# Ledger of designs, part 93: miniprotein binders against a7ua95r516to809

Target 1, 294 residues: a7ua95r516to809
Amino acid sequence: ASLSLLSISDLVPDLQFIFFWMSNAIEILYFIQQKSPAYMQTIELMDDKAGSKESLLSATISANEEAMTILEEVIMYTFQQCVYYITKTLYVVLPGLLDCNPFGTEPSSEQCRRAAGVCVCAVCVMPEAVRRVVSVFQTTSDLLQQYQVHSEIQSQMFAYLFFFTNVSLFNQLIDKGPARGWFQRSRVLQIQASVKILLDWAKGAGHNHLAQKFFAKFCSTVTILASPPQQLSQMSWKALCAEHPSLKPVQLHRILTQYQLMAELGPLPIWQPSSEDEAYIYRTVDLLESFENH
Key: E = the ipSAE of ESMFold2; O = the ipSAE of OpenDDE; V2 = 0.75 times the mean of E and O plus 0.25 times the DockQ between their complexes.

## First folded at step 7 (miniprotein)

Design bc10 (at its last look DockQ between E and O 0.90; V2 from the best seeds 0.00; counts 0 for: pae O 3.5 > 1.5)
Fold by ESMFold2, look of step 7:
Structure bc10 (fold): chain B 294 residues (1-294), chain A 81 residues (1-81)
Amino acid sequence: as target 1 above (294 residues)
Amino acid sequence: SKVRITIEVEGPPEVAEILAMVIRWLAEEAGAEEVEVRVEDGRVTITITGLSERMAKYLLQIIKYLAEKYGVKVTYEIEEK
């Protein structure tokens, strides 16, 4: 079907050419940037035609700056195309993280090890839904390395992919969680375990800082929902806001409301919002996050 | 299969010439067998020989984006080599 056509491995044959042209443009831009100082130095050493030298210098600077601007536009365009295709596959596979059970596979079955010969326990434990998301991130990393994309561009791409992942997971959890049963304690613990696998991948891939920054909202949500009632009920609204600054008041309020329902807790005075935050806890327009990055 | 692309850029001469220069650089860095640029009164013709059909497809997509961005008209023809 259409979903199998959206898999990352089905897109690689086309994605590789977009990555190629992006890397191609970056290499040319870098070359021009390094040559521009040397070319400018050569022009300044021409001292027998001052008027001609000034005209040539002005024309050379203008032409290089315009060409570099066009190359930057090519890089931006190809970057956006890469991200577009990659996030289309992420959008399809991310909801499965909220439904999967990472505890359903035996963590160290003898048959898994023996049958594979080289099987590692992490592979045998990772559920299919998590593997699909990791595959998107890993394939992206492999393509970036294959085409030797500059490390700053690689970081920017993963920053956006982690941002997109956070928004997608958070919005689906908040919006669909009640109807899908995702606020049940057993589901929250499964979700937490699945997210930990993604964070471990990001750490091993050298993107720990980016993942911690851009997953913060979803991770805070899951951390609160996974907290034991005895510990969470001892934390005031003010303390929760301070510990979870990524959550807007309406979002924290919604999370605590769902927590109370699923943990069968009555209203807690210690969770009373501050007077300033009370103005914002019903702003439904602020509940879900935007996929647009400013 | 390898192709020959003929690209015509029509618009302000200074913009068309800079675009053609960047397109030439992209094609040469990509390993095109031959790149020819011809300049005629605000129209620039670029002939690129020896890219694969798939490589050429994505280069033309980039060129169409640039044409829209910079307000120039681009037309092209693709021939098997």
Scores: ipSAE 0.773, ipTM 0.946, lowest interface PAE 0.6, mean pLDDT 83
Fold by OpenDDE base, look of step 7:
Structure bc10 (fold): chain B 294 residues (1-294), chain A 81 residues (1-81)
Amino acid sequence: as target 1 above (294 residues)
Amino acid sequence: SKVRITIEVEGPPEVAEILAMVIRWLAEEAGAEEVEVRVEDGRVTITITGLSERMAKYLLQIIKYLAEKYGVKVTYEIEEK
């Protein structure tokens, strides 16, 4: 109950502190990495007073190594905290993406309503459910930029968030889709349109490659489900595997089975798994994606 | 409101001193007004002034995490100013 009320805006004050510490730690680490060699060289050039130089050098090396180790841990910790809070917010808003109708007339966002007239910006024309998801990513992007977080860390953050989003959406679609009617063509087309909006945002934000990579499984699933029965029924198991390499055999088999049921198609021999895949199509443990091993 | 934080670090001198140095750097970057580090009897004491309570609490969470990972004992006190 309480989680449903949590918006990304409510977390911004706390996230700001986390991003602040993360950025500071990165800056300090970078400073040490760049300045340590010069500093050591300076010590080496000092007059050797009775072994004091060697001891000072050793102490400095040790201190720098330990400091770097500690800073790396701070960066890792703060990164994990960011991910934790952001994914919590995503967890709340992502289910709405599957249920939304992007073709409906939804009112513009309240933020843009204050401007004289209907704002036609890309965010304001988004369905509310899509906008909520995009808002989480945009807020994350804005914070990363505000605190000038290193580009590599930014990429890692978005990689994980896209991964999390893909796993969440895929698992929900596979698990709950049949029961909720998400496998119906009309609903699938709505989902496809919503995901396209999200991908277009990611492209505009400079994360096109990451989005294509990490949303591949969900996109493949939606693409198959959106395919007309006449078209999909002409595609062999091998052809579908080749076009959708992100899907495991068990996943593809499940999707096709549910599609068959939804479309009231009889058994299609052309969708019969290869002899090689036949042993794997019933591995239900591999059906849903894991949040682990990222 | 600004707070005064007193942090005590107990452990191997090398680890404690490095941790203190990192804490000092982080505090200074956070806009602390004053950071004092004392080393006495194998204990490192860090006194930080000028941070907000929220900033201070977050810093303490980081310190606690690091302390646990490195096997160092950390105690702290927060006073409101």
Scores: ipSAE 0.023, ipTM 0.514, lowest interface PAE 3.5, mean pLDDT 86
ESMFold2 (binder alone), look of step 7: mean pLDDT 83; pTM 0.796

Design bc11 (at its last look DockQ between E and O 0.85; V2 from the best seeds 0.73)
Fold by OpenDDE base, look of step 7:
Structure bc11 (fold): chain B 294 residues (1-294), chain A 81 residues (1-81)
Amino acid sequence: as target 1 above (294 residues)
Amino acid sequence: SKVRITIEVEGPPEVAEILATVIRWLAEEAGAEEVEVRVEDGRVTITITGLSERMAKYLLQIIKYLAEKYGVKVTYEIEEK
C-alpha cells in the first residue's frame, strides 16, 4: 500500500545528498590520484638529513593507497544507495508500462499544462504510464548532471537501471503475461509502442547503445509476440534462436508455447527445439532473469 | 540548522587514522567550517562543525558503513548549534 504512493519526486531530497557525497568522494579520489605522484616527488626531493625520507615516503604511499581504497568504498556505497532508491521507484511504476494503452487519448500531464499552451514536448505527449518511467530516468540523469558525476559512473548507473528495468519487465511479462492477457496481439502492440517511446527517450538522452544492449531480452520477447501468426509460424526454432540470441532456449520455448496457446495454433513441428536445445527447454530455473547477475 | 558532530574511531591505529583522514576530506569538501582530528590513547576523535543536519546524517551513514567494513568501532554525537 505505502509503496504505491512513492514517487521519484519524493526521493529527490534524499537522493540529492547521496549524489552529493558520491560526487565529493569521486572528486577527492581524482585529486589524490593526480596529486599523489607529485607529492611523492616532493618528498623525494627533500634533504635526507635524518634517514627518515624513505620511511616517510613509504608511509605516505601506504596512507594514500589506503585512503583511495576507502574513497572507492564510499563511491561504491553511495552508488549502491542511489541504485537502491531509484530501482525502488522503478519497481512501483514499471507495471504500469505493461498495462498502458499508448494509443488512447490520455490527457497531457498536469505539469506541462501550466504553460499557456499545450506543451508538445516529447515527454508531455507520452502516455502517463510511460511518462512516469521516463521521469525516473530523467530525474536520475538530471541529478547526475547537477552533481557533475563522472561519465563512466553515469554509464554504469544507466546500465544497471536499464538492466533492472529489462529484468523486471521481462519477468513480469513471462510470469503474469498469459494471465493478464499481455500475450494478446492488441496488448502486445501496446507494449511494443510503449517500449519504443522509452527507447526513443534513451536514444535522445545519449544512452542508445546501453538501451539496445540491456533491453534486448524484453524487446526480443515483444517482437516475437507482436509478430503475425502467419509470419511467425514460418520461422523455425533455429531461425528464431539466431534472430533472438538474447533469449535462452527455455525462454524462447515458453514464449512460443504461450503464443501458440493464445493464437490457437496447433503444434508446430517447425518450432521444435533442436536436439542440442532439447535438454535446456525445460530448465525452469533459467526461465526468469535474475537481478543478481549484473 | 548547523550541527557539531563528534566521531570517535576505535581500532588499529593505521586504519583509524586513514579513516579519519578520509572523513576529514569528505567533511571539508562538504563545506564544513571546521574539522579537528585528535589522536589520543589509540582513539581517533574527529570533530566537524558547520554541516547541515541532513548532510551530517548522511555522512554518518557512510561512516557507519565504513566502520562495519573495516571492522572498527565508531561512535558519534550530534549537537545542534
Scores: ipSAE 0.589, ipTM 0.874, lowest interface PAE 0.8, mean pLDDT 89
Fold by ESMFold2, look of step 7:
Structure bc11 (fold): chain B 294 residues (1-294), chain A 81 residues (1-81)
Amino acid sequence: as target 1 above (294 residues)
Amino acid sequence: SKVRITIEVEGPPEVAEILATVIRWLAEEAGAEEVEVRVEDGRVTITITGLSERMAKYLLQIIKYLAEKYGVKVTYEIEEK
């Protein structure tokens, strides 16, 4: 498959082989790790020549460690390739979350039409934009399960995918939000509902802790923007920083500025940054998040 | 379709031999029908028979990554079995 297709279903025929080699390397690594203690015990039962036994143990340990290091490199490389292909697909579908209206969605898919025959609540039908993102996550989960990838590696992969999702959504909201009207209160409430559906998927899939950790910045942003003016205007800068520690000062300042514009509020003294934070609210280099995992 | 891969590794003998060992393990665990390693005159040659074309494609990508990482030169040929 070609990256120009960017559909996860079009990539699965190739992705499955990358997942296979990753799982293959993991299995070999664990096998060697289990045998290394037993192999060392066997060597310790050899002859009583101290020099011969110590020399053999040193050479054996060095050779096994070098081979295991290479296997770890294989695992890292294949993991990075999986993430590369998956995030290319995810990058294409994530902007739709910011534009979708989950409250007014009509049943349109075959599965949705069947569900509507049993459930008459339009809210229980997953919006198409959310479904596309969930499809990427679900396909990833299915591949990890199909190849019996170790649970620690599965967690690391979803940690990165949620990190990527958070960065992508946050950056687009901050960068394109004014032009797209995404800071309007009605729009923010729609975004909040769409994100809740995604978070519910993550909880049901057993990744609630990871989603809570890695979506914090975007969720904090939406929570602030969704707050009623009477409520938010009573919260000081210090209180907002304490409630939303995932937001950098420049980010919080930008969010409050957009909120003031949409709510038609004048400057509020209570929102003036602390003396410590004044140096940071104009650091535009810190406004957008990096996709590099640190 | 099944393929036969011939891989030549040129570089420091100790590095080339450890890489060949890991490549053999990967191929054997993957169910290759035959894996042969020959060490001659500073070259290590690995022949893997019985992987599918797509399996072989992605194994070779892994090998190319390792070659760059560990400072060895790798060349390869793919033949229909």
Scores: ipSAE 0.781, ipTM 0.950, lowest interface PAE 0.6, mean pLDDT 83
ESMFold2 (binder alone), look of step 7: mean pLDDT 83; pTM 0.796

Design bc12 (at its last look DockQ between E and O 0.85; V2 from the best seeds 0.00; counts 0 for: pae O 4.9 > 1.5)
Fold by ESMFold2, look of step 7:
Structure bc12 (fold): chain B 294 residues (1-294), chain A 81 residues (1-81)
Amino acid sequence: as target 1 above (294 residues)
Amino acid sequence: SKVRITIEVEGPPEVAEILAHVIRWLAEEAGAEEVEVRVEDGRVTITITGLSERMAKYLLEIIKYLAEKYGVKVTYEIEEK
């Protein structure tokens, strides 16, 4: 199908030129910002034979300010285009993260079993579904480095990519999890292992702080679902809220309720929300995250 | 394959001229062999020679975005060099 043709490698020939123009505009903007004091000094040293240093200086300052505004628009536009193409490929590959088994195939299964004293996947060969997601992030990182994009812009791009990834994974888990069997304990452990590989990539790439920030909601969800049900039953609603502040009351309540049902703990509610939270646990408009940045 | 791009900008003269000079800076920094800006009868014409077809394609997308943003009309031609 046509969606299988949205791999990041198919987009690189076009993406490289969008990254080029973004970097190009950034370089010009920084040059103008650094040059303004020196340019003013040069004008001050000119012979004023043509009439007015003040008139030339005023016109130059106004033109530079308007030019800098246009360059900022170019940078914003090209950044958005990069993100648009990259997130199209992420959209295609992210669902596989929730369905893959990082423990299931030789030789990765054998390597994981041999590392019995180590919980997860530091020693495993990366599963194909995880490799596809990492490939998108790694290709993005390579392009940013190739064009020497300013570190602030690099951080902003990965902040958005991690935000997009979190929204995609969280929404799918909450919305489709019961029907897909993703709340089953064995599946959650597989999801946790796959996400850890992705988080390890982010740490090694120097983006650990961004990944910790923007994956918090999804990671909290997986942490809850990976916890033994008996252990969760011993925790109060207030304690769970305090331990998982990234989850809204409606989100936390939905996760706990669905986990209770899938773990076969019976239909009786175990966790009683505080009086102040009861108004919010039924706000279904707050259940799913928006792809639009807040 | 290298191309020659001819871009015509029509609109408020102050905006069209500043836009044209930003486009010139982008093209010059990108290593264009020649960039010429001409102002005739309230039109601004930018001629850029020596960019690859792919570089020119994405520069034109940027220019179309700016045209919409700043309320100017842009037409262009692409020729093999």
Scores: ipSAE 0.747, ipTM 0.939, lowest interface PAE 0.7, mean pLDDT 81
Fold by OpenDDE base, look of step 7:
Structure bc12 (fold): chain B 294 residues (1-294), chain A 81 residues (1-81)
Amino acid sequence: as target 1 above (294 residues)
Amino acid sequence: SKVRITIEVEGPPEVAEILAHVIRWLAEEAGAEEVEVRVEDGRVTITITGLSERMAKYLLEIIKYLAEKYGVKVTYEIEEK
């Protein structure tokens, strides 16, 4: 089956099993952690029949430590599997976000239409491309809640998914943006609106801090590109660096160079990198974000 | 359909036994009808009944992962009931 046809809904049955095992492993681990001290105390209070107590205690400690280690591995494995499947789905739907026109009269999702005519819920008024991305995150949230996954694990999962999304969108915008016309102001404004919808969803879902943190680079890029030429041309390199600290010098330089080309601006001395940054603006290896640095 | 899974773990007794207990706990939490653990001649055998085929298969993937990481040999058989 072509990866292009896989929706998050198609993966839900498999994800359910993964989340089930992850949740169970977490529960068992927590159980051991909480009960182990009490259990050890119980053994310590037992009558020492011929040195059997020390042996039992040692064996129990060792067994608990080993069990906890194994459970941690199960949790890690299941977490990685969840991320793997979810990111595959994101990989498919994220490109649509950049091409989306959120200002168009696209029909609301079919699912909400059935219940009460035109559903005006936040999801139903979303452009289809945005809705597809949000659906992945919402499904993930729903599954995490359904299986009562520990809040820390939930936060870690969303952190990674937002990280992945940011890297993917940023890299696509930087790499393909000029060729696809995504640097055109009209298109940038569409992208900005689409991202705002996603961020608003994240805020509503309780992940505002994570979203702001992990989308910072993509948001900064879109903000710069959405800026009117008259405003942006008055901002110095240093001012832009200060306003957008998430961008590396090479990234900012690339964005400004492409902006200049798109806006048909002549060379702008005010955008000239500082002497300190001049050595870094040509580090092309740092241009695109890596998925490994999380 | 419910399946019967027989898992054999070969390795250091300490690791094999602990792994068996973890497998038992996971299987029980998964709604297994019966979980038997036998330790004979340095081999740990776990028999699980009452799991769905899908649940069983996923459990086996976890077991394979753990087996590889801890350097133990795991073999298994799945029978449809």
Scores: ipSAE 0.019, ipTM 0.429, lowest interface PAE 4.9, mean pLDDT 86
ESMFold2 (binder alone), look of step 7: mean pLDDT 83; pTM 0.804

Design bc13 (at its last look DockQ between E and O 0.83; V2 from the best seeds 0.72)
Fold by OpenDDE base, look of step 7:
Structure bc13 (fold): chain B 294 residues (1-294), chain A 81 residues (1-81)
Amino acid sequence: as target 1 above (294 residues)
Amino acid sequence: SKVRITIEVEGPPEVAEILARVIRWLAEEAGAEEVEVRVEDGRVTITITGLSERMAKYLLQIIKYLAEKYGVKVTYEIEEK
């Protein structure tokens, strides 16, 4: 089956088992961590028959430490597997977010259409492309809650997923945007509206801080591109750098250059990089974000 | 359907025994009906009963990953009950 047809719903059965084992491993780890002191105390309270107590204590401690290390590996492995499957699904649905028109009358989801009334829930009014992305995150959230995964692990998972989403959307926008017309103001406004829906979802799900942090680069890019020419042309390079600190000089320069071309503004001296940044704007290797830096 | 899994671990006894303990704990928490661990001649054999086939398959993937990481040889058999 082409990866293009895989929905998050198709992966749920497999993900459920991975989440199950991850949750179980976490529970066991915490159980051992909590009981280890009690076991040590019980050994310490035993009659010291011929110095065997210290050796037994040492052996028990060592065995528990090794077991906990293995459990940590299980948790890391299962975490990685979850992320792997979820990111594959995101990879498929994220391009649709850049192409969607949230202002169009897209038909409500089939699930909400079957309800006798026009469901006006936030999900039902979402454009289909946005709904697909949100569905991946919502399904992930639901699974994490269903299996009562520790909050720290939940936060780490969403941090990575938002990171991945930001990198993917940013790289696609920078690389393919000019050719696909995504830098056109009308298209940018559509993208901005779509991202806002996603961010609103993240806020409602309790991940507002993470979303703001990890989507900063993509949001900055969209904000610049959505800015009216009259407004943006009055902002200096230094002002733009200060307002959008998540963007590298090479990234900002690329965005502004493409904006100039799209808006037919010609070269603007006010957007000229500082002497300090001039060496960095030509580092094309830093233009696209890496998935490895997380 | 419930399956019977037999896992054999070959390697340093210290690693194999600890791995067997962890596998036991995982299986028990998963609702295994019975978990037996036998240590004979440096080989650890783990027998797990009462898990679903799907659950067992993912457990085996975990075990395989651990085996590769810790440099131990793991073999397994799954029988349907």
Scores: ipSAE 0.603, ipTM 0.883, lowest interface PAE 0.8, mean pLDDT 90
Fold by ESMFold2, look of step 7:
Structure bc13 (fold): chain B 294 residues (1-294), chain A 81 residues (1-81)
Amino acid sequence: as target 1 above (294 residues)
Amino acid sequence: SKVRITIEVEGPPEVAEILARVIRWLAEEAGAEEVEVRVEDGRVTITITGLSERMAKYLLQIIKYLAEKYGVKVTYEIEEK
């Protein structure tokens, strides 16, 4: 109930208890896994008749295995609850990345001149929309560290959060981009800069490899769209597929189509799909990504 | 505010007892002051004393999930201690 709040900071007072129970279950499971061989050895030393000892050993092994399975289920459930509430806040703040201007509105300003010794305001500014997304990631990282969650679980959580972010941004760009003007070159360059800020956060937080893996589709999309027309028009379909393997044929075709419209290019023979891919460029069922399949 | 939770689990006895064992472990690791488990025909009663109200709320959500997953019926009562 209280977890219907939109802001991550408003969510933390309740979310921390879900993280607590997840960590609690992980610690218990780890303890049982470390003691299981020793516990089995202790049972074999029990002063019981052979038949009773064998029956007790079998029952103890079965009971521990079922208890461990239930603990794993608790971990899975609490993990899912954590990511559900975290992604609920991400869903609200992510669209702002497509609309924000990380360069600021003016080429030079009094604030930039006053900071002339240290920074370039066009590059150093973190827009509020980006700050909101970073805040969600940072808060998640803080909770994981606070409860000393096993690194495997931390990696899985950020893998899912980055996957969710990629799917959300990619789907909105592809689906709403034409109507919202997001394929215009100046807009694409702004989007690219905003995503770079997120990637820099992920690198600094120790999640660079996960971010590179799970943002690949969206990053490939903006890289293609940001390319100068003289350069991109000289790359064949095969070369683009090789450079951007994360993109499905229907996705690459849609991106190139939007690029042609915004760059005012006619159809280019060099961008005709390979014979292998021609069957797939119109599969609209494959255009948008599923939040369930990563 | 500290609370007492009384949880009743009805279902296959072996499943109910293993769930009660896991619930006991979770509560004890969380620092509950007292955890009692009573086993009756087809019903297991777990009493947990000394968790905060919010801690208990989220533990009960976990227990309700497990009840659905493992096909047991769970009822509970929360009292201030």
Scores: ipSAE 0.772, ipTM 0.947, lowest interface PAE 0.6, mean pLDDT 83
ESMFold2 (binder alone), look of step 7: mean pLDDT 83; pTM 0.801

Design bc14 (at its last look DockQ between E and O 0.95; V2 from the best seeds 0.64)
Fold by ESMFold2, look of step 7:
Structure bc14 (fold): chain B 294 residues (1-294), chain A 81 residues (1-81)
Amino acid sequence: as target 1 above (294 residues)
Amino acid sequence: SKVRITIEVEGPPEVAEILAQVIRWLAEEAGAEEVEVRVEDGRVTITITGLSERMAKYLLQIFKYLAEKYGVKVTYEIEEK
């Protein structure tokens, strides 16, 4: 059956209630955590000579700990539900980032296109494919802020969304890139520019360290592919592994093979894998990344 | 539309009571008009009135998840009130 396009805007009504319940549970947990220490200190000030004080304190602590554990489960469950819906929209919109041209100016919305063809807003400077991805991230940020979610949970949410984005882009580039022409140098430079827009969004949103961490594999791939042949052909296999530790040997080998084809280079002895790595460059099971890895 | 939810929990009473306490906290913080918890010979009945149908839908989804995880049986009834 044909896959229908999903928009983050279509999911906002459901996401609002899931975010509400997540935030609700977080606030209750925070309240109990603050009250629990104060309550325990009040009990300690009571006469400890009676066995009823010690028994009451133990039962109270145990009941609160069990309730807090259940609240943590609620938070985890609602977090996973939010991530599920958000990543379904990311899965739909991310492939367009590999096909768009960020150097061309185009109207990004129907309103901008209808208003005399002149656009002065930031959203109309950005290619539509990039804007769709940024919209998912920005909508997520807006919901987290609207419901006053603690910064730790906000960071965990974006860590996973960036991880998902990296895996999705990398896997599609490796798997579909040869057939789609995505390894052509002009295309790679366009992809690099599009990713820079996402990284700039992440920096402006306060997530620069998360983006640097979780986009490393895809960024390394694009950096290698964008390198001029004169520069890359001077780097040995060992040097490339050291420069790009996020790439597995099979992944680096595949990237170099595609680079060689697109740059119309013959085989280069300097790119021969080390004896240690040669056993791993043909393991196609290790080529693509898993969405279940943190 | 506002609804009334009646949830019956069957299982170990100490687990059922803690789950009921958590769902009560969630519902009260969400602005439920009325939350009643009744204990009947180790079975717990939770009645929540005044949540919207969509809000109640996701609360029940959360509770069903917890019920499965903590090994209790739950049944529920939703009525418009």
Scores: ipSAE 0.679, ipTM 0.917, lowest interface PAE 0.9, mean pLDDT 82
Fold by OpenDDE base, look of step 7:
Structure bc14 (fold): chain B 294 residues (1-294), chain A 81 residues (1-81)
Amino acid sequence: as target 1 above (294 residues)
Amino acid sequence: SKVRITIEVEGPPEVAEILAQVIRWLAEEAGAEEVEVRVEDGRVTITITGLSERMAKYLLQIFKYLAEKYGVKVTYEIEEK
């Protein structure tokens, strides 16, 4: 099946097993951590028959520590597998977010239509492209809750997924944006509205802080691009750097250069990088975000 | 369908036994009907019964990953019951 046809729903059966094993490993680890002290105390209370007690205690401690280490590896492995499958699905649906027109009349989801005629729930009124992205996150959330995965692991997973989403959307916008017309004001406003829907979902799901943190770079880019020329042309390089600290100088420079071309503003001295940043604006290696540094 | 899995672990006893114990715990939590661990002649054999084929296959993937990471050799057989 072409990757383009792979929905999150198609992965749910496999993800369920991964989440199952992850949850089980966490549960076992927690169980060992809680019981180990009691078990050690029990051994300590045993009659010291010929020095065997210390040896048994040491052996038990060592075995428990090793078992816990192995369980941690299982958790990490299963976590990585979940992320791998979910990010594959995100990779497929995220480009649609940039092409989405949220101001158009798009049909509500078929599932809600059948139940209530016209469902006006937040998900049903979402543009299809946004709904597809939200569906990946919602399915992930549902699975994490279904298997009662520890809250810290849930937070880590969403942190990574938001990170991945931000990097993917940012890189696509910077790399393909000019060619795709995504830097046009009308298109930028569509993107901004679509991202707002996603952020509103994240807020509703309890991940507001994570979403704000990890989408900062993409949101900053969209905010700059959505700004009216009259407003943005009055902002200095230093002011823009201060307002958008998530953007590297090379990234900001690229965005402003593309904005300038799109808006036909010509060179703006006020956007000239500082002498300190001038060395960095040409570091094209830092232009796109890396997936490796999470 | 339920499967019987037989896993053989070759390596340092300290590692093999701990791996076997972890796999036993995972299998039990997964609802295995029976889990047997045998240690004979430096080889650890784990026999798991009562898991679905899909659950068993994923458990084996976990075990393969662990085996590779800890430098132990693992062989396995799956039989349908």
Scores: ipSAE 0.401, ipTM 0.796, lowest interface PAE 1.2, mean pLDDT 89
ESMFold2 (binder alone), look of step 7: mean pLDDT 81; pTM 0.771

